# VH-VL binders against DNA-directed RNA polymerase V subunit 5C (NRPE5C), part 4

Target 1, 233 residues: DNA-directed RNA polymerase V subunit 5C (NRPE5C), of Arabidopsis thaliana (Mouse-ear cress) (q9m1h8)
Amino acid sequence: MEETMAEEGCCENVESTFDDGTNCISKTEDTGGIESKRFYLARTTAFEMLRDRGYEVNEAELSLTLSEFRSVFGEKPELERLRICVPLRSDPKKKILVVFMGTEPITVKSVRALHIQISNNVGLHAMILVLQSKMNHFAQKALTTFPFTVETFPIEDLLVNITKHIQQPKIEILNKEEKEQLLRKHALEDKQLPYLQEKDSFVRYYGLKKKQVVKITYSKEPVGDFVTYRCII

## First folded at step 1 (VH-VL)

Design e6 (framework fv_ecleralimab)
Fold by ESMFold2-Fast, scan of step 1:
Structure e6 (fold): chain C 233 residues (1-233), chain A 123 residues (1-123), chain B 107 residues (1-107)
Amino acid sequence: as target 1 above (233 residues)
Amino acid sequence: EVQLVESGGGLVKPGGSLRLSCAASGFTFSNAWMHWVRQAPGKGLEWVGHIKSKTDGGTTDYAAPVKGRFTISRDDSKNTLYLQMNSLKTEDTAVYYCTTEYYYGSGSYFDYWGQGTLVTVSS
Amino acid sequence: SYELTQPLSVSVALGQTARITCSGDNIGSKSVHWYQQKPGQAPVLVIYYDSDRPSGIPERFSGSNSGNTATLTISRAQAGDEADYYCQVWDSYSDHVFGGGTKLTVL
């Protein structure tokens, strides 16, 4: 069953808002530093996000406990050691790099240093910067000098995996063929598809781009699954 | 295995009418979107129109040159596709092909074609 | 209305590679399908969804599609490949659009 026309205007109801991260850290009997716990949570979420985007991630990384993390990285993890570099499952020659940035302001000089550091990494097709400080306008523009897309996430956005802690719909990207079939079956022009905002939390989690059409599946007991479609704007 | 057999072509005068039929076999006709594509003598292929499966609404769409003059219909109980052509013009002279987009999992392509039936519009 | 442009003819020597182009505005965002038609015969689908090959079509036939140009490539050309070739796309406004066709001559 397809219900694209009946669902026009529902995208505002699927847009999510979350705590800024501070309230996501529950009170614990944690014996280690807050810094190592924060990196542990963010890195775990990053691996889960990359797995969900189709990257080949090591199961050991997904099941790592806080105490195991601290055994490997210590109470004050070295930022360069936290980096993640994994290949795309469908094309192992294409890799993504996740870089954890420090608390110092990120400037054009910081971006230039990053260019030098990754110059020997063959096969990079995307990069994610995990931020602990603001990036000025010039540094943001300097990110366009990379030959691939660079996304940024404030570290607080990665302290909780939104797909695990809230009943979120399953989101799948339609390829060209699937999009054409959907439009043809419903006699729709591109502009008639319901929309999802680029800034939406789920859009950012899955790395979705403008013009892509996504299939959204809601699980409902006892009905089962309910499917909708949205275009990213 | 899959066969599409067109019939009903012939000589007709300008302003006349003609109905083409396409008998389908070897696949589940009721699930298929069916098309008419034509080809004027010595010229290229030109899409005429289609009819969706009843499951997908059973609606029709037509190319601009034939809209308002041609009507596509289907009879799933007989596995037959029809093209009713009215107000025929000399420019409608062509081999008319029946084609489907079912065999390879449905899509925007034409996976099976009949051998065509010639329609000649001349005085 | 959306338009596809093909060269009227292409020649290739036996055993060499033939390339037939299909040009359209931002055609890389569309799915391109290719048909082979021999004299007096109905068209036959040889490539669908840019690069997929139907069962029974030799691997010598391949396709690509990016930017404003899609290409049908026929490697190790054989006498039996001589035919007219048509590209085709679906457009949400124009519906199904065919190119004008390219006559391939195998020398």
Scores: ipSAE 0.088, ipTM 0.604, lowest interface PAE 5.0, mean pLDDT 83

Design e7 (framework fv_ecleralimab)
Fold by ESMFold2-Fast, scan of step 1:
Structure e7 (fold): chain C 233 residues (1-233), chain A 121 residues (1-121), chain B 107 residues (1-107)
Amino acid sequence: as target 1 above (233 residues)
Amino acid sequence: EVQLVESGGGLVKPGGSLRLSCAASGFTFSDAWMHWVRQAPGKGLEWVGHIRSKTDGGTTDYAAPVKGRFTISRDDSKNTLYLQMNSLKTEDTAVYYCARVYSSGWYFDYWGQGTLVTVSS
Amino acid sequence: SYELTQPLSVSVALGQTARITCSGDNIGDKSVHWYQQKPGQAPVLVIYEDSNRPSGIPERFSGSNSGNTATLTISRAQAGDEADYYCQVYDSSTDYVFGGGTKLTVL
């Protein structure tokens, strides 16, 4: 039983949140229902993103329905219960943690609290913060005190999976030897590697970092698979 | 789906000028390094010059025989490549091809049909 | 300046293997690309980065590159393979360099 669709009250005068405005939503709907849907969408996108980055994600999490999500987490999910912690497929000792933050402003105190909360998480090598409020400059700088990369995503950026609307290319991060070989070849041919900026939504989705070189393989017709290389700047 | 169509070729007297255009479609033009390659009648292929993508600096390079006389430019909003040819010489007589180099590759994966430029009296 | 040398012509019998060479100083350290051009037509990429085939190019076309010589190999030659073939590299001193071209005749 998801959101109740309106039968009483003027449907044409009720602003629809989805379904091209052809249906109406009851004005008595739970505000907590909207909150749980937002968390459901963001968490589902986060799992898809982690799968695409090479993490071990349970297929059941990727196929979870909104109704099933609500039966597990309720209409007002407890933020700590929403957290995701999964290992990297290639190295199960390395884990990533996704933390859902509340609506309260994120401060240096909030970041220090996170340090304490994760102090016993063995094998943590990366973290993602899903934000419902903006971080000030001091809070952002405090994220650099973690011994691993901490990324942030406004929850709005995770309500839809950007890769679902384009043909998904194959992404491979070059190791040190592969990168050195490619750079030597470019130097011999007096060429610069093209670049992708760290602000790029694609770069953010795959968690790419400055100075990494990635091999991107597109399936192109009629040329077949097309390979390009990008340095992140 | 990738298509490159050259235009603007014709007969020009020595010392004259001519501007060639290449209309591109079927790919993200702004990501491509665009090139001009020419071929004199009955002769081999000769690189003329290129213009890099905007993300790679949008810079140009030219073969020695045309440097200072030819200028390559692009209009990414119109998906069009240009070759401005000044101070034309009889040895510039050739079919001029527009060709694509995609990103970090240094090979020409697609070519236009070519446009003939004849420099004579 | 960097130069690529190709034989002016190569002949091959129907069904046999043609080999077209492209010679250059330490060309094995460069990426070599090959183009096919039929009379009155634009060149078509047949091999890129030494040995890779674009979609639509038959597996009869293959490439190799080592030392001072790159080779385009056309197995089981067909009448439709008659064309001029050009090798191409990039060199920092001369930019994009083409070989002089080889006319392949299928007997």
Scores: ipSAE 0.000, ipTM 0.395, lowest interface PAE 21.2, mean pLDDT 81

Design e8 (framework fv_ecleralimab)
Fold by ESMFold2-Fast, scan of step 1:
Parts: C-alpha cells; structure tokens; sequence
Structure e8 (fold): chain C 233 residues (1-233), chain A 121 residues (1-121), chain B 107 residues (1-107)
C-alpha cells in the first residue's frame, strides 16, 4: 500500500512545499522522516516509562533503533500498529494500553468509538492516550466513562525521557507499610509532608496519584545524598 | 425511570411565535445535553438544535433551517428545557420531540411523547 | 452538507432476515445509531455505535458499518418489528444527520 501510495501520492507531496503564500522558498524537509522519528521517540519513551512504572516490557523494544523502527513501521506508521499493551510485572492479569491518536480533533464520538474498540480487551486496568491535537472539555469528560484511569500526554511530552535527558532525583513510591512507619516515626500525617503537584513532569512520568507518599533522593558530588519525602496533591 | 413530557404545541399563523417546554424527571437533568428533534407529518426525523450542560459550557447549536429564528434554553432548577420559536413558517409544522444525549455521546437515548405544532393560515 | 440515504421500504417474510441499509460518503468512519418508530409513538434507540444493543433490545437486532454502507440486520423477523427505521450519524459541519427512514413490512 506504501508502494502504491508513493506512486499515486506524488502530486499531494506538492502541498508540503506551500505552507503559506509568503514563502518563496520550497521546503526540502522530509516530513515523513520527521513523523516516523517523532513516533519512534514517543513510543520508546512510553516503553521506558511503563518499565519504570513496573510493567513487563520486552528488552527488544527498549533497545530498538530508529533504523529498525522504520524497517518495521515505515516512514508513515499506522497508528493502530504503534499501540502498546503490556502486563504489570507484579500482577500479570492487569494490563495497560497506550493508544496513539491522530492529528484530527478528538471529539466525544472519537472517545466512544475507542470504548467499543477496546471492549474485548480482557484485563485492561489503565490506558494512556498520546495526543497530537487538543482534546476539548467534552472529550475529556467522556474519558471518565472508562472503568479505569485514562491518562493523556501530548506527544511532545514524550519526545524526551526526563530521567535520561534532564537531571532528575531518584524517586521511590512508599507502600502502605512504609508510609505508615514514616507517619508513626515522625508523628506526622501525610497532609503535613511537603507537597508535590500532580502537574509536575516527573509526577506525570511515574503516574503518581494524589495521596501517595514518595521518597526523593538527591545526589550531588562531593556533598553526597539528601533524602526528602513528598505527598502528592 | 426517565420521563420527558413536552407541552406548548398548537396552531399558529405564519410569522407567529410559540414556546415549547419539556419537563424532565428521573435523571440528573443538569448533567445532560438536551435536544429538540422534529418530524413533519408523514416525514422523517430532523434535528432542530441542542443545548449543552452547564459543565460543558451551556452553549447552543441549531440546524440551518431554524438558525436565527429558534432559541433553546434550559432551567436546571426546574428540570425544564425550552424552545422559543419565532417567525414560524409552514415548513415548521411538525411533532417536536424533547430528547437526551448522555455524556455528549452524539445519540438520542431517551425521547418524550412529542407535541404537535401546526403552522397554517 | 452530509447526507444519509435509506431505501423507502423493505419487505421481509415472517421468520426471515431483514436488512436495512444506510449509505453515506465514508460512513464507515462515522458512528451509526438506529431508531425504531412505530405509528403514533416516539422513536426508540435499537442499535448504537454501529453494533451495540441497548438493554431490552432482542439479540435478533444487529448492526454493521463499513465503507460507504451501514446495515441494520433483523433476524427471525416478527410481526411486531413492523416500523419505520432511521439511521443517524454525527457530522462536524451539519451536526446530527438522520436518514430518510425505511418502512419495514413483515409479510
């Protein structure tokens, strides 16, 4: 189909050289190559994020190169083929689905269609939508109709892995026992701990939820490690 | 149970005005988008317009044939939907149905009994 | 403006399968809903989002949607299935669009 599209779609490629009437210089950018690179980066980051959240991720996906990605998915990847569905390492019955959305506006009908599309996916307990367009309030409200948590990420937020490319402290989520021990030891309630907002980029990366307590370790040579605790608000 | 009861229909001369009401019960009215759909005698269904929930902005949209002549409003304190019809034409003769759209799902899940509007000289 | 086309009438023998079509440009990319209307009564939703049945609708009712045609299928037709059937989609430019309706007659 790509071979047929390449021959038939040559005239449509002319559109990419005329982005506005004042541009007297044709664009020589490989928009197809840019698209596949964008999906490659976002998908790789998504796999790394899922691994760091405790999901069972195939090592081959984590080590996939751009060249290998293009060999598998082509220069204009099909969105449905990009989807990721992986189980929790601690409970393989629970799966997460990552869905890559197109550039067209996301409406309530788009969300309802997705509901039907995934209705036969047994064990799905969470979903992530990777967005290339804005989702209006109506579509956002429709996400609450899913029987599990649905997160959204603009694709640009996944083009870099914040744990690799931006210096971040080490983050560990406390389990119920650890949280209880901390509260008893310091005679504190979790609301009295310093706060970390849900909009924070690393809170979003780890999928941290309101009321969780996290241990944050900062490392700095030559001073050494500093530990602090935060409650997500 | 969900119930929708339309009222206010009747005989009106061309150029006249009429106000329809729809009394809703059995659901959280304020959370629903509300629609008017009409059906001319012996003809098919035609969407007239809708009003969104307050949470979704409370805005209105209309079908081209009625835009500028019809106004949809709601009173969430009374669980009532309204259709104000001005500059009525003979082509507006129809049974007018009040209907719901839960979660802005682009379908009509509950319908009232309808009220007949006849525009005739 | 976006338009949906349905046949004016369809006949089916008692106990046989009726198929009512709804044609529209690239309708397979849209979500199709179907309504049943009996004389003097309000419409009743019988299929939503192409192929799903509301509570209370018998499993004899099914739907499909692909390419330029959506189809409502009524298997093992009964006398009580005689009604007008309307397809409906949402479109970004025209909002809510109904087909012209199909009168089903059970012989």
Amino acid sequence: as target 1 above (233 residues)
Amino acid sequence: EVQLVESGGGLVKPGGSLRLSCAASGFTFSSYWMHWVRQAPGKGLEWVGHIKSKTDGGTTDYAAPVKGRFTISRDDSKNTLYLQMNSLKTEDTAVYYCTTDEYSSSLFDYWGQGTLVTVSS
Amino acid sequence: SYELTQPLSVSVALGQTARITCSGDNIGSKNVHWYQQKPGQAPVLVIYYDSNRPSGIPERFSGSNSGNTATLTISRAQAGDEADYYCQVWDSSTYYVFGGGTKLTVL
Scores: ipSAE 0.000, ipTM 0.401, lowest interface PAE 18.1, mean pLDDT 80

Design f1 (framework fv_fiztasovimab)
Fold by ESMFold2-Fast, scan of step 1:
Structure f1 (fold): chain C 233 residues (1-233), chain A 119 residues (1-119), chain B 110 residues (1-110)
Amino acid sequence: as target 1 above (233 residues)
Amino acid sequence: QVQLQQWGAGLLKPSETLSLTCAVYGGSFSGYYWGWIRQPPGKGLEWIGEINHGGSTNSNPSLKSRVTMSVDTSKNQFSLKVSSVTAADTAVYFCARGEYYDYYYMDVWGKGTTVTVSS
Amino acid sequence: QSVLTQPPSASGTPGQRVSISCSGSSSNIGSNYVYWYQQLPGTAPKLLIFRNNQRPSGVPDRFSGSKSGTSASLAISGLRSEDEADYYCAAWDDSLSGWVFGTGTKVTVL
């Protein structure tokens, strides 16, 4: 797993003269411009997010460098070429599609076009739209016409993977039977199940939904695992 | 299981226009590049070009002036036209899918259509 | 025209390892991913290796790819009679703004 942000650490190429103290500053601009770098960062984060949600992700995509990305997609990537479609590891019949949207306003007509585009994608059970434009109220409502959950992320939210800055816990969604058993146990012991807000950044990253109960396992070497449960509100 | 079925005129005279069509069955048409590759008798592979669902194309510079590609998304079909053919255009022509997850490779190929250009 | 250079032939006996080289330039292999295709007699090409060294599902692990500088290699270990085919490398060429294929290598299993 490699994540390289080429703009950090500018002292890699030292200038021949040292006396000015500017020999740690690159004299070259970022190759390929801001556009390709934004898509590279967002797509890399999207793959990491999908891997963390249990989808089958090619390790080559996770280790892709910015230079390699630009070799494949160019300096002005075509949005359709950036799309990701991967199956769940536990159930390969269930797939998720990540669609990169353009800068033009997203309207009900745009959502209708997506319905047509995905009509042949058998097994699609979830979709993520990466946005470069705000959706109006009607476009947002139109997303509910899909037979599965459609999540949206402003592209800015995918430029950094929030889980990289702290140790990532293991998250498992409890099935109906497990949830009922846990709730009965807590009721018998006169305990309340702790909560996580729907707006929490980790809840959004893992795609958790209201009323789900999740088992969170924190690994602390050398002590071992610590388990806790949360209900999404 | 995605299948590509191709057809078109197989015998042409010099100066005529080659026209081939490829139909996609058992899979999504959008989100991919759809390409054409040819192989002259006893020779290697030569890339002709590619087109996506939106009609955006890339084509071999040596063929660019003679090549026209199109898509019909309602039928899940894409087509190739090569104008002003000569004996050098005699080849087996393949259509192929460029995978959307890693679209820079051709992972599904049609069976090929033999095209002969003779006077 | 094919721009990438391959040896015209390679041969081995069952169980041997064969290696096929593919030589290009800075505008193709030097800056872009390498792909390998297998073509059995009378059939369409089939993807063997993508992005230098990755295998699609269904391709045996005895096929492997590598890339160094402006050159790439396909290795076939444990050679079998069913591997007798033509093999082509491919890469995008920045100067041509298009795909280029190798000249092809005919692998014969003796």
Scores: ipSAE 0.000, ipTM 0.384, lowest interface PAE 17.9, mean pLDDT 79

Design f10 (framework fv_fiztasovimab)
Fold by ESMFold2-Fast, scan of step 1:
Structure f10 (fold): chain C 233 residues (1-233), chain A 120 residues (1-120), chain B 110 residues (1-110)
Amino acid sequence: as target 1 above (233 residues)
Amino acid sequence: QVQLQQWGAGLLKPSETLSLTCAVYGGSFSGYYWGWIRQPPGKGLEWIGEINHRGSTNSNPSLKSRVTMSVDTSKNQFSLKVSSVTAADTAVYFCARGRYSSGYYYMDVWGKGTTVTVSS
Amino acid sequence: QSVLTQPPSASGTPGQRVSISCSGSSSNIGSNTVYWYQQLPGTAPKLLIFSNNQRPSGVPDRFSGSKSGTSASLAISGLRSEDEADYYCAAWDDSLSGRVFGTGTKVTVL
């Protein structure tokens, strides 16, 4: 995936969504209604991301319009009401929680508050924090105290679904045996596989981790399937 | 220009151990699987196995109990031993380089072969 | 013992096209790429085709490969006397976790 093209598409599409439709050049600044639109876009992208990662999402949430979102959450949504908690399709006992954070700086105290808030959630195996403020070094370290992986996304990274700019490929994480067989049949070592960087938008979208090998299948009707492999570094 | 040179005992008696060595010249030893293929007189090719520079092996399931492969990375050499030979092991033995390049796997360089005869 | 099946022989006259089939199963040709090797009398095999239809540098475009389902084929167009050789297909076999060769085809130029 091209990061530069994805970022350009994100900026262009978001600006079109937030504008009055006529795009007047003399308009200096207009942040009225931006907050609600931002949360709407980020939440919709989060649901699409979770669906693509294999979580069971409610179709009603994916089809929600901006107007309907505003009727439910208002122009200034309450952060706790925006939270998403959905189970894996393959293992309903495993759930992921998406938490929308406010604009205030995120500190160790903020992370401790999250520990308390989620203490009664059974089956959490992952969490995503959607950020509107920078997290200091100590708060970042405190995220490692959770018994599962916690990912962070600046809210601006969720304003557009980057997969809209490519065909939807089938993503499969290879298990240890499948990875070993792939390497052996192609006479490869781990370092010889084509790579995707951990910070790559595609890698972040699918929640892939270092050292995982991913099989990516692009379905093309006239030619059939095109398969490629990537190691996350 | 990578070249493979091979050598070893040509005449064996039943129950003895076949021992062959292949040396790699003109290229890197790491990043490849180094293979052995044999061909009985008047018959087709049979894959024996392969080994990388770290000593990791794949071998033909029908031969795995009798086959031992090893590498000497200081000399860029790899070796094949086949124990308990019989007349069925009479063949020309080839060494070859298995390569992955630009997404594609192939055996691109072959030794010239070593004739092994197991006499009655 | 070979897992991939080829016709034992094929023949043609100079300038003709000869095709050699290679039949396998879902665990080998059906799931993996096919390679082709040429073996001239008294020599080691030489790679002709890799990744189903790709040629190494130095292999004439008279040689071409294709794959469909669990079968592959090698075509030799403009047949020449120097093409008289044994030809082998090969593939990885997932069930065996190993490499397999075809039974081989002897091409005779009449």
Scores: ipSAE 0.007, ipTM 0.475, lowest interface PAE 9.6, mean pLDDT 81

Design f11 (framework fv_fiztasovimab)
Fold by ESMFold2-Fast, scan of step 1:
Structure f11 (fold): chain C 233 residues (1-233), chain A 118 residues (1-118), chain B 110 residues (1-110)
Amino acid sequence: as target 1 above (233 residues)
Amino acid sequence: QVQLQQWGAGLLKPSETLSLTCAVYGGSFSGYYWGWIRQPPGKGLEWIGEIDHSGSTNSNPSLKSRVTMSVDTSKNQFSLKVSSVTAADTAVYFCAREYNWNDYFDYWGKGTTVTVSS
Amino acid sequence: QSVLTQPPSASGTPGQRVSISCSGSSSNIGSNYVYWYQQLPGTAPKLLIFYNNQRPSGVPDRFSGSKSGTSASLAISGLRSEDEADYYCAAWDDSLSGYVFGTGTKVTVL
């Protein structure tokens, strides 16, 4: 059995939450308030996600209202203006860049253009592409040409912060020593670590990598804390 | 639990088309890439290409003009065709699962020996 | 054609340490993860090392990997007769948009 965070009951609600047809994204530029609302929601979720991953996020960005967003970016936001670049709290020399892509299909040429655009961004150690169109197999593979991990999210996956719809557990990535100790303990007890799939919404939200082991702590009042461990596969 | 079972033509004449199939048992077909690697007798490994469940492919540029890959998602199968074969195509052909984009191969089929001779 | 260069052979006696080099370029090893595969005679390759230095479950800690610049290395400590096999490094190549393998190294246990 595969284990996913969908068991916490948030994924089924996405379709019913949005009446604007988010399950069928237009290939052309949307008109008016729908477009600015989509970017507002996705950008807010991206900031929340980066905060939860340990990046230094400006509190003003997290509290921005839709009206304030429209005052700053307009009804038809320019994609380059939406970009997010923030440092990791534990190591400020490491930065992550979030790039909002347009509605045109993403090709190897698009990836090459992106290399040129980021060439002056010193300290970049990770990147996220927010997609509004399909990425072909060659473009997907071309993402490995970056010297750091590049993640992709369809914009519809960022219109709702999935962690806000469940009681948020505490997530801790085990360091090498902690991981080895836990694996040794499980081997001695002849137990297999439960798995969490890489395409799981929770795994994607926290940017968890294959083979990482995470400690998940659920708070249950009055029973107390419940701890589980998962290996990403 | 995941097993790759492969089959296809073993003996070919020059100019014929090589056709191999790989079936996936005991695991999910969707969400992975499925690849082909070959090994000529006494030589090293050469990547041929890969395909995902949607039929999107990427192939070794030196072989691209002769290589066609396809998927049958309903049967959890993927196939390789190499046209206009020569003696240089004599090899053991392996199918394998690629765990993620541009990642490692974690499960391999047992190999199919293909000999091209007159 | 193989893009990553390995020595054709390496040998040792039981208990010794053997090291296998893998030389590439900035477009493959220099920019991407390195993988190592072990091929016992007459069998399919088996994943031995992934993400430069990680071992799958079931691979003994005698096997270790490392990467520096455009080169990688596989070390086998406490060499055993069952380690006699062909070893291949591999990496994604950005310029080819494809997966490349090393030339392979035959390890003989004397």
Scores: ipSAE 0.000, ipTM 0.402, lowest interface PAE 17.8, mean pLDDT 80

Design f2 (framework fv_fiztasovimab)
Fold by ESMFold2-Fast, scan of step 1:
Structure f2 (fold): chain C 233 residues (1-233), chain A 121 residues (1-121), chain B 110 residues (1-110)
Amino acid sequence: as target 1 above (233 residues)
Amino acid sequence: QVQLQQWGAGLLKPSETLSLTCAVYGGSFSDYYWGWIRQPPGKGLEWIGEIDHSGSTNSNPSLKSRVTMSVDTSKNQFSLKVSSVTAADTAVYFCARGPYSSSWYYYMDVWGKGTTVTVSS
Amino acid sequence: QSVLTQPPSASGTPGQRVSISCSGSSSNIGSNTVYWYQQLPGTAPKLLIFSNNQRPSGVPDRFSGSKSGTSASLAISGLRSEDEADYYCAAWDDSLSGYVFGTGTKVTVL
């Protein structure tokens, strides 16, 4: 039969608040709201990052103000309520989950609990853990038991969106055929392409992996669009 | 659940301006590219162009001088105008959504139902 | 305008495999990814294959794409009566700085 390819959202798991418009709050509350501000900034950056990676993100989440965030999540947000689950735009059956971790050290037991929590989430393709504490060697090794790649970000890395501070180029990952065609066209080997390190903030923001070849397009110079290629090392 | 609804004039005389509008429901407007494709009776598909939420456009060079596209972000709508129409502009016009606008990734994943435009005297 | 060349028609019986070729140049298929659209009679086109060989959610694995040099191919295995449609390849053209479609192939199920 005919099946339309209409996109479907869903898996936003946050409850609404009931207040209408009294925010006469003293400057001492501004000072006391450091925790909620950190989560607000990190969550906003995470949504922006997911949008830039090709996920379906609600515009309301990208436009959310700190005041609105506090109205929904409070001064001490419940970590489970902060989670983000959004589908990939090109394939809505593939979803990414962002989990905010607490300040307690992350252990193998923490990872096992996560396995149980996500066991009914059909279609998870990737996961991001936002960390407020160190993850020991055993917990890191346990992350490899997930059937998809799990990325980690210290919360400090998400307090500022690097793409807003400076103009970032457009990134496109070449598939194996495109990569081979590029190499044939230039008579180049992978080792001869300029490199971009995996620890680079740009690489981490877009979730790029070692040995991928990326096409980078810079816009807005008088020379027009400037295209370059990099191999991730 | 994203749906595109389109409308506009169906019958035009030569030299008139074709005007079509497409409205987006059930999804993000600002994160995508919005395009127009046409199909003359019994013929294949022809790409007209695309526009993003900021009003930046790319259009088919053979049509560029006659094509104007615009967006109304407050209504989640985008529009197409084709000036100085001739019988060659008779076609079904489709609006569509693209997730990327680059030489490596360019395709339309959601399409409107089409609007039939006939140019005759 | 540059267009991608497809055979005007292809046919098969239920259960057979049919292949549709798409020929381009170095400025389109030779440099960029290929896409395929299915258009059932009286309907809008539907994205069938993206990025040379990927299937959107809901497209059965009977449909597959491939690309080699300046040419691409769409294969339909286990042909069914509901596959009777027009099929179009498409790619970005660097010389045109625009998106080009193939001439189209009408698939008939005998």
Scores: ipSAE 0.000, ipTM 0.395, lowest interface PAE 20.1, mean pLDDT 79

